VHH binders against von Willebrand factor A domain-containing protein 7 (VWA7). Designs and how they scored, part 9

Target 1, 194 residues: von Willebrand factor A domain-containing protein 7 (VWA7), of Bos taurus (Bovine) (q0v8j4r314to507)
Amino acid sequence: ASSLSFVLDTTGSMGEEINAAKIQARHIVEQRRGTPMEPTQYVLVPFHDPGFGPVFTTSDPDSFWQQLNEMHALGGGDEPEMCLSALELALLHTPPLSDIFVFTDASPKDAFLTNRVESLTQERRCRVTFLVTEDPSRAQGRARREVLSPLRFEPYEAVALASGGEVIFTEDQYIQDVAAIVGDSIADLVTLPL

## First folded at step 18 (VHH)

Design l5 (from i6 with S52N)
Fold by ESMFold2 at other seeds, look of step 18:
Structure l5 (fold): chain B 194 residues (1-194), chain A 120 residues (1-120)
Amino acid sequence: as target 1 above (194 residues)
Amino acid sequence: QLQLVESGGGLVQPGGSLRLSCAASGFTFSDYAMAWVRQPHGKGLEYIAYINTGGGKTYYSDSVKGRFTISRDNAKNTLYLQMNSLKPEDTAMYYCAREQTPGWYYFDYKGQGTQVTVSS
């Protein structure tokens, strides 16, 4: 049974990202209705510094929608977060041959997990796609005299590549449209004849 | 006290070369990844180059790749930027920066910088 799995950053102004996850979920469910790829399981793992989880799983799409609707953004900003820990937890609860979508506006503080998460995506044969609402080329940090490197997102790039997914950078105002397009593109790629 | 002191800037003709230095003190230089950033007058910061602690991994922005070379001498606590084939667009104040937390790729710059001016 394939799963629709979301890993959601609940820091900062995550309202647009949560809405994007809901829109993408509805689109994927409609596209897969009546096919062998129709999701029979749903997985949700939130994260916010300092924690992540708990994991939420259900076979009921209405219960999944309810869980998403009950989410609310917490404080914080674009500081590093425990994204890879949340993703690892999602991978442990996601059946094989499933898609996992990660929504975040921040780079990871737990990058030491990168190799372990790469291996887990391959063991579980799950494709991981990151939707990141941050410009990786932005050099100005929030703190005075702070500068940011695009290399801060290398862990996401490595995990995505290992899993057959990708990292998509966009802005808050576009994430709902991008999530819909990514859902279509990834579904087409999976079903496209070789 | 942590200090980063940039030097080696100046006026140079297009196509010319300059070598910038950054003298580090007040911390164990070899434990930290380093970067170069620049700020053209009245413009935002641009992240241009990175080097890891041992010098084995480097990164360059597209705007300088192939023309600039970052290097470090851990015995002298010094970071370098060799700038070749300089263009007027390279005119900026240049700063060196030290990584805040290993592996996060967030950097701090603290010095006054060194001015590079590329003009005919």
Scores: ipSAE 0.669, ipTM 0.880, lowest interface PAE 0.8, mean pLDDT 84
Fold by ESMFold2, look of step 18:
Structure l5 (fold): chain B 194 residues (1-194), chain A 120 residues (1-120)
Amino acid sequence: as target 1 above (194 residues)
Amino acid sequence: QLQLVESGGGLVQPGGSLRLSCAASGFTFSDYAMAWVRQPHGKGLEYIAYINTGGGKTYYSDSVKGRFTISRDNAKNTLYLQMNSLKPEDTAMYYCAREQTPGWYYFDYKGQGTQVTVSS
């Protein structure tokens, strides 16, 4: 049976990300209601600077939604985060042939894990899709005379490509709509053989 | 004292070429990835080119790809930007920048820059 796995950034305004994840989960569940492809497991891994985890796993959608609603946002801004560490943990707890969705507003600080996470997505046969609420073309950082490269998101693009997923950049106010569209598309693609 | 000093700017006609240099001191140049950024007068900052520590990996923004070439000489502690087929929209102050933390792609620029002006 398939799983829905979510990796969520807790360092910013996570309310939008939680709502987007709930909308996406509802769309996927309703699309597959009464079929063998209905999700039977849900995985949640939060991350923040400097930590990530713990893993939450349940077979009950209501318990999953309750867990999402109860998460506490930690402080922080556009700083790089431990996203790949959280994703690795999610991959280890997600059944093979499943979808993993990552919600973040920041680039990774643990990019040295990129090759390891790529390999793990292929071993586990999981598709990873990133929803990033940051403009990759934003060059000006918060510190004076700090510049940000669009290459800072290259680790996410490498992992997504290796897994057959993608990286989608959007703004905070649109992430719920984008997540709904991605959820409908991903559900279709998950059921098709390569 | 960490320093980055840009030079080689000037006035050039459309279609012309310039080569910018960035002299680095006060740190081990070969240990750091480097970038070029530019800022047109009164406009936002644009990230335009990147080169890793050894020179084997480069990146260019779409606005300059195929026209500009970033390079480095680690023996001379110098970063370069060869700018060909210059256009009026390339007019800007140009800065070199050094990576803060390996793999983060966050950069600092510290010099006063070098002005490039492309006009007839």
Scores: ipSAE 0.665, ipTM 0.876, lowest interface PAE 0.8, mean pLDDT 83

## First folded at step 19 (VHH)

Design y1 (from l4 with S52N)
Fold by ESMFold2 at other seeds, look of step 20:
Structure y1 (fold): chain B 194 residues (1-194), chain A 120 residues (1-120)
Amino acid sequence: as target 1 above (194 residues)
Amino acid sequence: QLQLVESGGGLVQPGGSLRLSCAASGFTFSDYSMAWVRQPHGKGLEYIAYINTGGGKTYYSDSVKGRFTISRDNAKNTLYLQMNSLKPEDTAMYYCAREQTPGWYYFDYKGQGTQVTVSS
């Protein structure tokens, strides 16, 4: 038995990502309801500039869906966010052998937490998959004479690798389709604990 | 007060070499990761090389890997780019850039740049 955990970037441009998380959650909940693979706990941690949290946890899939459905995009631009802090909080509330999905359009500003989060994923035996709606090769920043390095996403790649998950980069337009596909793939990989 | 001054550009033939320099002043150079970026005339900006504060970690874009070498001399407050086996596609204005906040990998370029032109 496992848990399902979502870490959601709720900044102003994240409307499509929030909807993708809702779609993925509904697919997973409906596919697993009443089966041996049904998660026993659900965790939701939002993040935005300048903060993250609070944690929402429940054992009821319908309550989880309702909480997720009430999420709203908040203000703020596309900037580095406190993603690893939110993920740390999710890891502390997620039981072992669980999947955690992270939805964001931004690189982390709390990258100093990378090693700690890597260790937590391994200690908690959780798989972390990132769905990122940003082109890592984009060099032009939003401010005048600002340049973005593809290295800005290395913390997510390190955490994903340590946990056995992955980082999936896609366009805003396609994130809902990608989230559904990832949800189906993860469900196929979950084995019965017979 | 804060300044980044690029130099060492010029006209070279294909297969030639150039060494670019970036003189830094108005801040503690050794506290910052640095990068080289370039902009071909009328084209978008390209991130090409990175070096961390101590020089132990570097990165190169695929377009320059194996041909360019980034280095720094923290005692002289100077960033370098050694450019070998130059190609016409390397023709661009070259800028050095300073990281805004450690670990964010967001950079600002501030100088006027130095022009590199590779042609027969």
Scores: ipSAE 0.669, ipTM 0.878, lowest interface PAE 0.8, mean pLDDT 84
Fold by ESMFold2, look of step 20:
Order: C-alpha cells, then sequence, then structure tokens
Structure y1 (fold): chain B 194 residues (1-194), chain A 120 residues (1-120)
C-alpha cells in the first residue's frame, strides 16, 4: 500500500506550481490506474501566509484530482514560509513506501524542524522530492539592500537526501514540464525492482 | 544608531592581499550571522562569504573559495575578510551584511562599502 502526497505552497506567486502539481497528479493517476502501483491513498497539505493545513486525504484518485484542481494561489506571502511544518504533517498522514512532492518558491522559516523531518522520512520510508521555482544562487532580494544566501535552501536538500529524493530548481515557465517528467521518472524507478 | 562601517579597501596589484574590516554598532553583534557581499561596477550583487554567530560555520562562493577567509571578533564587534591572491575580477565595492532573522539567511547591507580595485 502506498500514497501519493502533495505539499503545496499556495501563496499568490505559486500559480505555475499549483498547475504543475495538477499536471503531475493527472499523469500519475492515469498512469497507475488499475496497476499494482496504483496508490491506495492520496494526501494534500497546503501551506500559505501564516500557516499550513488542513490535511486532505482520500482513497479516490478522482476526488484527489478535483481537490487539487480547486486549489488557487492566494495573495503574496512573505518569504520564507512554513514548508517543513506542512511536510511533517504530510509525513504523519502518509503510509510507508510513498512519494511526497513539495511545490514552493520559498525557503523555510521553520528550519529547526529539519532533523525531525529527516527522521520521519526514514521511519515512514517516504521519498520526498522538492520542486522549487527559485534560483538558489539569486543574491538580490525584493527589498532594497537585501541579499539572499544560497544556504537558505539547505534544509530542503538535507530532507531530500535523507529520503532518497531530490531538490529540483527550475523557472516558473518550465515547472509544469519538469513536474511531468519527474512524475514519469519516479514511476519508472518504482517499476524496476532489483 | 545601527551601523556597519566597512574599511580596508584600496588599490592592489594582482596576486596581492587585503584585509577588510566591518565595525558593527547599535546591536548585539554576537547574536547575528554575518556575510560579505560585493558589487562590481555596473554589475549585480554577489554573495561571497558567510559566518555564523560563533564563527564555527562558514561558507564561500566558488569565486572566492580558497582565497578569501571570513572571520569575526565578537569581543570587538568586528567582522573581517582576508583576501589573498587577488584578481582583477575581485574589483568591486565590498559590503558587510547582517542577517535579518536568525536562521533565514536573508541579509541586509547598510554601510557605504569599501572599494577594492585590483589592477596593474
Amino acid sequence: as target 1 above (194 residues)
Amino acid sequence: QLQLVESGGGLVQPGGSLRLSCAASGFTFSDYSMAWVRQPHGKGLEYIAYINTGGGKTYYSDSVKGRFTISRDNAKNTLYLQMNSLKPEDTAMYYCAREQTPGWYYFDYKGQGTQVTVSS
């Protein structure tokens, strides 16, 4: 038994990322329907301006698609965001041997959770892949005289590594295509036993 | 009253060395991670070095790794950048920057900067 779980940043800048999650979900649902690899559970955890959640779960892939299709980007939020809290919640509701996809354009403000989330990915045997629409090498922030460190994304890299997943940085215009490719690649890896 | 004052820049030949200083006042220096950033004339900002509050963790961009060393003296409220094996590409205005919120790795630079010029 496995789950497909999405953790979505729903701030106003995330329109392309939400659409990418929709595309990936459609690919995975259609690709796995009626096969041994069909997920038995689907989990969705949004995070936004001040917080995260609630958790949405279903055993029906069409209901999952409908819930995801109803997601809309809200107003802009501050960077960074509560991504690791939402991911922790998703891990607590996701059965073992599951894939979790995280869509965000922001670094985490809850990085103190990094070690706990690493441990949870290993306990739950879940693979976490981050799709990030931000250039980690960007040095100039939005505010005047603000500079951004590439170190701000280290928590995502640590969690991904611990789980056997990865962090993929891409541009807004490409995230939908990248998400579709990542969804296909992960499905291929699961279907190739040792 | 919050101030960051950079000094130690100047004209130097390729292969030379300089040590930059940043005097901090108006806040508890030891509570903040610090960084050095630079801006070549007519170019964008480059984040080049980082040091945490106690000095035990550092980071360097690939462009300066192995040649520059960031350090701090919390008793003197001073941040340093030792710059060795300088290249013409290191010519820039150099600023020290203070972390806005601990653990976020977002920094503000407030000072006037200090000019480093590497040329024959």
Scores: ipSAE 0.572, ipTM 0.831, lowest interface PAE 1.3, mean pLDDT 84

Design y3 (from l4 with Y106R)
Fold by ESMFold2 at other seeds, last read:
Structure y3 (fold): chain B 194 residues (1-194), chain A 120 residues (1-120)
Amino acid sequence: as target 1 above (194 residues)
Amino acid sequence: QLQLVESGGGLVQPGGSLRLSCAASGFTFSDYSMAWVRQPHGKGLEYIAYISTGGGKTYYSDSVKGRFTISRDNAKNTLYLQMNSLKPEDTAMYYCAREQTPGWYRFDYKGQGTQVTVSS
């Protein structure tokens, strides 16, 4: 009862990331269509400032595509966002033994949830992969005299590690290709023996 | 009003040591994680060290790891950076920075900084 589950940052600069999610979804669905590995459920949880959700679930890939296609970037960008809250919601609605993909360009403002989300990924046996369009080594923030720590993404790395996934940092121009490659990796994992 | 005052910079020879201080006022120092950043002349900012509110967690960039030690004295509202085995590439203006919101790992610096110059 595998799922294709997406947690999407919908802030203003996320147009490329939303498009990458659409491309990855189409790639996975088409690659698995008519096989035993076709996802039986699709989950979508958006997040932004000031909130996250609601969760959208469907068993119909065309309905999922339609919901993704209706997603639009909202205002904001490099702001900290409620990513871990959205991920928790996605985990609660995703069948066990599923992969969850998180698309964002921002660090979380709800990092106090890190341990809880780690535990939940292990209880649900879900693998979480983060696709982040940001340079973690960028020190200069957008505001005057603002400094960014590479530790700001540590919560994502902790969750990914606990779940057996990874955090992939890339640029907007490459995220669609990276998403396709990550989608192929998920297919490989599903075919591995115990 | 929030104030951060850096001191302790100067001229040193390669291999030398310096201890930087950052005096904090206008906020509850023990409630905030702190960082050191530096800016070489004509170059971008570099994030170099971090310390949590109680000092239990620290982080160092690869460029200073093993040579620099961040510490804090919450009773004196003071942040420190012990800099050993200094190299010419450590030459920069050094600033201390306070975390904006706990757990966000985003920092503000406000002081004029303290200059460190490492040359023969």
Scores: ipSAE 0.617, ipTM 0.854, lowest interface PAE 1.0, mean pLDDT 84
Fold by ESMFold2, fold request of step 22:
Structure y3 (fold): chain B 194 residues (1-194), chain A 120 residues (1-120)
Amino acid sequence: as target 1 above (194 residues)
Amino acid sequence: QLQLVESGGGLVQPGGSLRLSCAASGFTFSDYSMAWVRQPHGKGLEYIAYISTGGGKTYYSDSVKGRFTISRDNAKNTLYLQMNSLKPEDTAMYYCAREQTPGWYRFDYKGQGTQVTVSS
C-alpha cells in the first residue's frame, strides 16, 4: 500500500507551496486512478518554527483535501526550521516504498538529524523529493548584517541522495508548475544542484 | 561584547596578493565556524569563504576558488584570508563573519571591514 506523503513548511510565504502540494496530489491521484498504484493512505506533517507536527494520516482523500485546504501561512519567511524533525515523523508514518514530498523555503535548524533521516529513508525504502523556493546562492539574509551560506541546504541534498530523490530549487512564482512536472515524471528530467 | 576587527586591506595591482586578518574577541573563537564576505561598492553582499571550528572543512565560492585560502589560528583568535592572483573584480569591502548557531550556516558580521582595491 503506497502513501501520498507531504511535509509542508507553513511559514508566512508558503501559500504557493500549499497550492503546489494540492496540485501535485491531484496529478498523482489521477495518474494512478484505477491502477494497483493508487494511494491507499495520505500523510501530512506541517512544520513551522518553533515546532513541527502533528502528523495527520487518513485513508480518505476528501479528508486529506480538507486538512490541506485549512492550512494557511503564518508569518515568517526563510528562517531556519524544524524540517528534518517533521520529515522523520513523516517517515515513521509512511508505508515502505512510498514517495515523500517536502515543500519549504528555508534551511533546517535540526541538521544534526541528517544521518538519522538518511538511515530511515533507506530502512523504509522511501524516496524523498524536496521542492525548495529559495536561491541557494542568495547571500543576503533578512536581518541587517546577516549572511547566508549555500551550505545551509547540504542536509537536504544528503537526504535526497540517500533516498534516491532530489532537491529542486525554484522560485515562488514557478513552484506550482514545477510540482506538477515532478508529480508527472521521474527525477531525471530535473537539474539538481549538489 | 562580540568584536570582529578586519585588517590587511589596501591597494594592489592585478595579479598581486594580500592577506586579510580578522581579530576576534568577546566569545570563544574556537567554538564557531567563520566566513569571509565581501561587498563591492554599490552592489550586494557576496559570500566567498567558510571554515569550520577546527579547520577541517572549508568552502569557496566559484569566484575565488583556487585563488583564495581561508585559515584560522584558534590560539590567537584570528581568522585569515590569503588572496592570490587578485583581479579588479575582487575590489570590495571585506568582512569576517561568525556563525550564529553551530550547523545553521547563517552568519553575522559586525566590523567596519577592510577595503581591498585592485587596479593598475
Scores: ipSAE 0.635, ipTM 0.860, lowest interface PAE 1.0, mean pLDDT 84
Fold by ESMFold2 at other seeds, look of step 20:
Structure y3 (fold): chain B 194 residues (1-194), chain A 120 residues (1-120)
Amino acid sequence: as target 1 above (194 residues)
Amino acid sequence: QLQLVESGGGLVQPGGSLRLSCAASGFTFSDYSMAWVRQPHGKGLEYIAYISTGGGKTYYSDSVKGRFTISRDNAKNTLYLQMNSLKPEDTAMYYCAREQTPGWYRFDYKGQGTQVTVSS
């Protein structure tokens, strides 16, 4: 079984990115409906500050689309989020040999989970791809006298590497194109390091 | 109250060396990762070096790697930046910064900084 599995940052700064994810999910669902490539289930796990979840799963692509449409930005912006907790939950509900992709503009505040999530991607044989709409080299934070380290995204890079996926940094205007490229491979098998 | 006080800046010729210090108070210094950042006059902030709580992990931006060394003395609550082979482009105000929360890699700088000027 394969899945279309989304881990979606729902902070206020993700308003346009959430809409792009909704559009891309609809595109993928319609392209694959009634074909041999149609996913057998769909998984959605939102996250925000300070929480994550609940997980939503369905075998019905129309229900999945409806659930995505009900997602709304919950405030905040570019703050660390519970991304790895949401990803862990998604991994537990995603069938093996599936692709999971994560939409966020923020580094995680739950980086202590990095090793556990790495191991889980390998146990579940899932490939995790992060689509991040923040420049990792940006040093100036949004708060007064805040500075950002490029190391803040190391947890995502470690998880992606362990899973055979990648971290893609892109601008908001390109996230639709990037998601479409990755989404076309959702049914592909994941090759894990030996 | 949380305080970070930078010192050790000054005027130095190209190729010279300086050692910056950052005296920390008002918090348990050994519990926090620390960073150095700099701001050249009229330009944006640059993140240049990082050190973990025990000193076991360091990071340097490409602009300073191989020339600068970050270190800390947890018994003295002091962060250091040894700057060697200084270049005119290293001219900037230098600030030390403390991680907001362990593992976030987001830092606050609060001091007035120390000016480093590299000029013939």
Scores: ipSAE 0.678, ipTM 0.884, lowest interface PAE 0.7, mean pLDDT 84
Fold by ESMFold2 at other seeds, last read:
Structure y3 (fold): chain B 194 residues (1-194), chain A 120 residues (1-120)
Amino acid sequence: as target 1 above (194 residues)
Amino acid sequence: QLQLVESGGGLVQPGGSLRLSCAASGFTFSDYSMAWVRQPHGKGLEYIAYISTGGGKTYYSDSVKGRFTISRDNAKNTLYLQMNSLKPEDTAMYYCAREQTPGWYRFDYKGQGTQVTVSS
């Protein structure tokens, strides 16, 4: 596809995830250089409780790198987050037939958007891949007497499935390696004619 | 004031059955998804079963699937857990939990729990 689009959770300790997005962007750009799949547009949508956005778009990879380099993890910790709202914005500003990567450690506040986002991925023919630094089986929440359901990530799984992407759960310490592997795999893909 | 009161635990032989109840008050029970969780002595919490507001969606962890059945009676503000084919590893304190906000799949438990002990 013609765009590289990132949706980035900038809450709390997301520094490793932001660095993983930078690494993945470099891998995709370098692997696709001189091919029909070379990105010609870059889209970035941050989200940080309680808000999301704004959308940043550019055709210049250096401007995209500058935007990423100036991003820093912010405070917050009011999980869940407005991830699907940010993804909706990214889909509306991403050219068709593009890959969108979502980096987060949080489940969504805005799960009511799941069907809307599924439909957008299909209308735009965009593939959405989630890189989630969280163990979905973790039952103990951060608050006393809080319990977490593995179902909390179902919205991401539904969107990924509808779009032909996937949800990848990993630990913070491995996110940069996983992002590089995902970037390499997608860079090797060839879209066949219908 | 929100309250969840668990009952129905006790001592049972392996292969036996128990039915747990959770009496809810201080909130509109039918508006909230509910869960059962358990804590074996000296170990961490386990998320074991979930039921949606109307009862149309359920989930079970692999450790209890096929043996336990979660249900609710919204007219009586009561959540149930039917436990069949009990095993010694089911020995734990059992708690019911209420979803914090609809659709978040994050739950709070507040009661004292009810002890289930499965032993020969």
Scores: ipSAE 0.629, ipTM 0.859, lowest interface PAE 0.9, mean pLDDT 84
Fold by ESMFold2 at other seeds, fold request of step 22:
Structure y3 (fold): chain B 194 residues (1-194), chain A 120 residues (1-120)
Amino acid sequence: as target 1 above (194 residues)
Amino acid sequence: QLQLVESGGGLVQPGGSLRLSCAASGFTFSDYSMAWVRQPHGKGLEYIAYISTGGGKTYYSDSVKGRFTISRDNAKNTLYLQMNSLKPEDTAMYYCAREQTPGWYRFDYKGQGTQVTVSS
């Protein structure tokens, strides 16, 4: 009666994050196999500049795993990205009482969707967790005389808070370990209430 | 064509105050959120303060919160930074910056800046 849903930034720097999503998905599927909490639906929504989607949805964990294995970083594009649009699309295809995981190294360019996405997470009772491989305190941008505000991630923090999830900032080299730990925690919670 | 001109810097003793101004031209000032940033000599860039288009939302870094106040006068196309209780650590070149696109929280600074030096 639950879904495992992934919203995945596929820009060129996201190779480790894509692998972390694969590890987390495999771990959750194996832990929930044969229990009442086994996901009945799997959702994947990629995004990159300038676009997002398409949605991939399946009831078959092996098909989901195959789709993830075929994902690769698509290269270029400008930070920020269309993350909230992809998340909205994932929420529309995710059944209630599900977990949605968002993997990105970029802030959103579609922050005007924040209130809509907050409302949608609450209506569908979905928990949204962001795994962000960026230092929010980094002030120096890529372009000369560009400055970055830590407020650029406020939309993710607002959505996470509204949904009962969180935003986890980590480094590229640790993302796979962090994703595995987060996956274990969710699986433990789901298997405890008998 | 877009211009941001900072002024109001100078030499001040610890505990003193300064008010920085940023004169904006070449764009519709009231349509853009604005920020102040600083760069101490030989050190990295620091994001200090933010103000939304109408002034309804502000943000301050921990290093200046409670001591600095950002404000704007949209009729005069001017951004301000009131700096109180200045410390030697506040010594830096100060720049005002304009948000690139509403809601992105990414900013460009283009002026020469204004130097603030806090020492006795």
Scores: ipSAE 0.616, ipTM 0.851, lowest interface PAE 1.0, mean pLDDT 84
Fold by ESMFold2, last read:
Structure y3 (fold): chain B 194 residues (1-194), chain A 120 residues (1-120)
Amino acid sequence: as target 1 above (194 residues)
Amino acid sequence: QLQLVESGGGLVQPGGSLRLSCAASGFTFSDYSMAWVRQPHGKGLEYIAYISTGGGKTYYSDSVKGRFTISRDNAKNTLYLQMNSLKPEDTAMYYCAREQTPGWYRFDYKGQGTQVTVSS
């Protein structure tokens, strides 16, 4: 059995990322409905500084779609976020052999969790893919005299690598197209006879 | 209050070397990771190098890797940047920066900087 799990940053102008998650989820659900590859559970964990969660779980793909439709961007922006805390919560509620997708535009403020989350992905045998709407090479922060290191996304890269997933960096205007491509790849991988 | 004072800049010919220093005060220097950044006149800020609190982890941008070496002396509260094989493209104002919170890899710089000019 498997799950489709989404960890969504609901900060500020994350509307494009939320829409990308909806498009990807709908594509996966429609492709797999009634097949052996249909996920048996769906998990949703939002995060917005300073908080994360609550977790939402369902076995019904239509209920999952309805829950996604009710989400709204909450405000805030540019701050590091509690992404790894939300991902840990998702991992604890996701059955083994599942895909988890993380949508964010920010680096984590909880990077101290990196090793623990890596271990959880391996224990749960879950694949974690990050869709990040930010240029990792951007050095100028939004605050006066703030500098951003490309190392700020290393926790995401470490978790993705440990889990067999990846980190995909893109821009807000392209996130929906990227999510569709990732969704097609997941559908292909899951629909292969094994 | 947090203070970072950069020094050691100047005019140097291509292929030359300089060593920059950053004197830190107003905080426990050994508790913070540090970075060097630069800004060419009229251009965007460039993140160059990073060093962890004990010096065990370093990072260099591709533009300076192999030519620049970041180091620190925690007993003297001083950060260094050894710059070798300098190129005209290295001409910029150089700043040292302190990590805001451990593990965030987000930094603040406050000093006036030190100008490096590489010219024939």
Scores: ipSAE 0.624, ipTM 0.854, lowest interface PAE 1.0, mean pLDDT 84

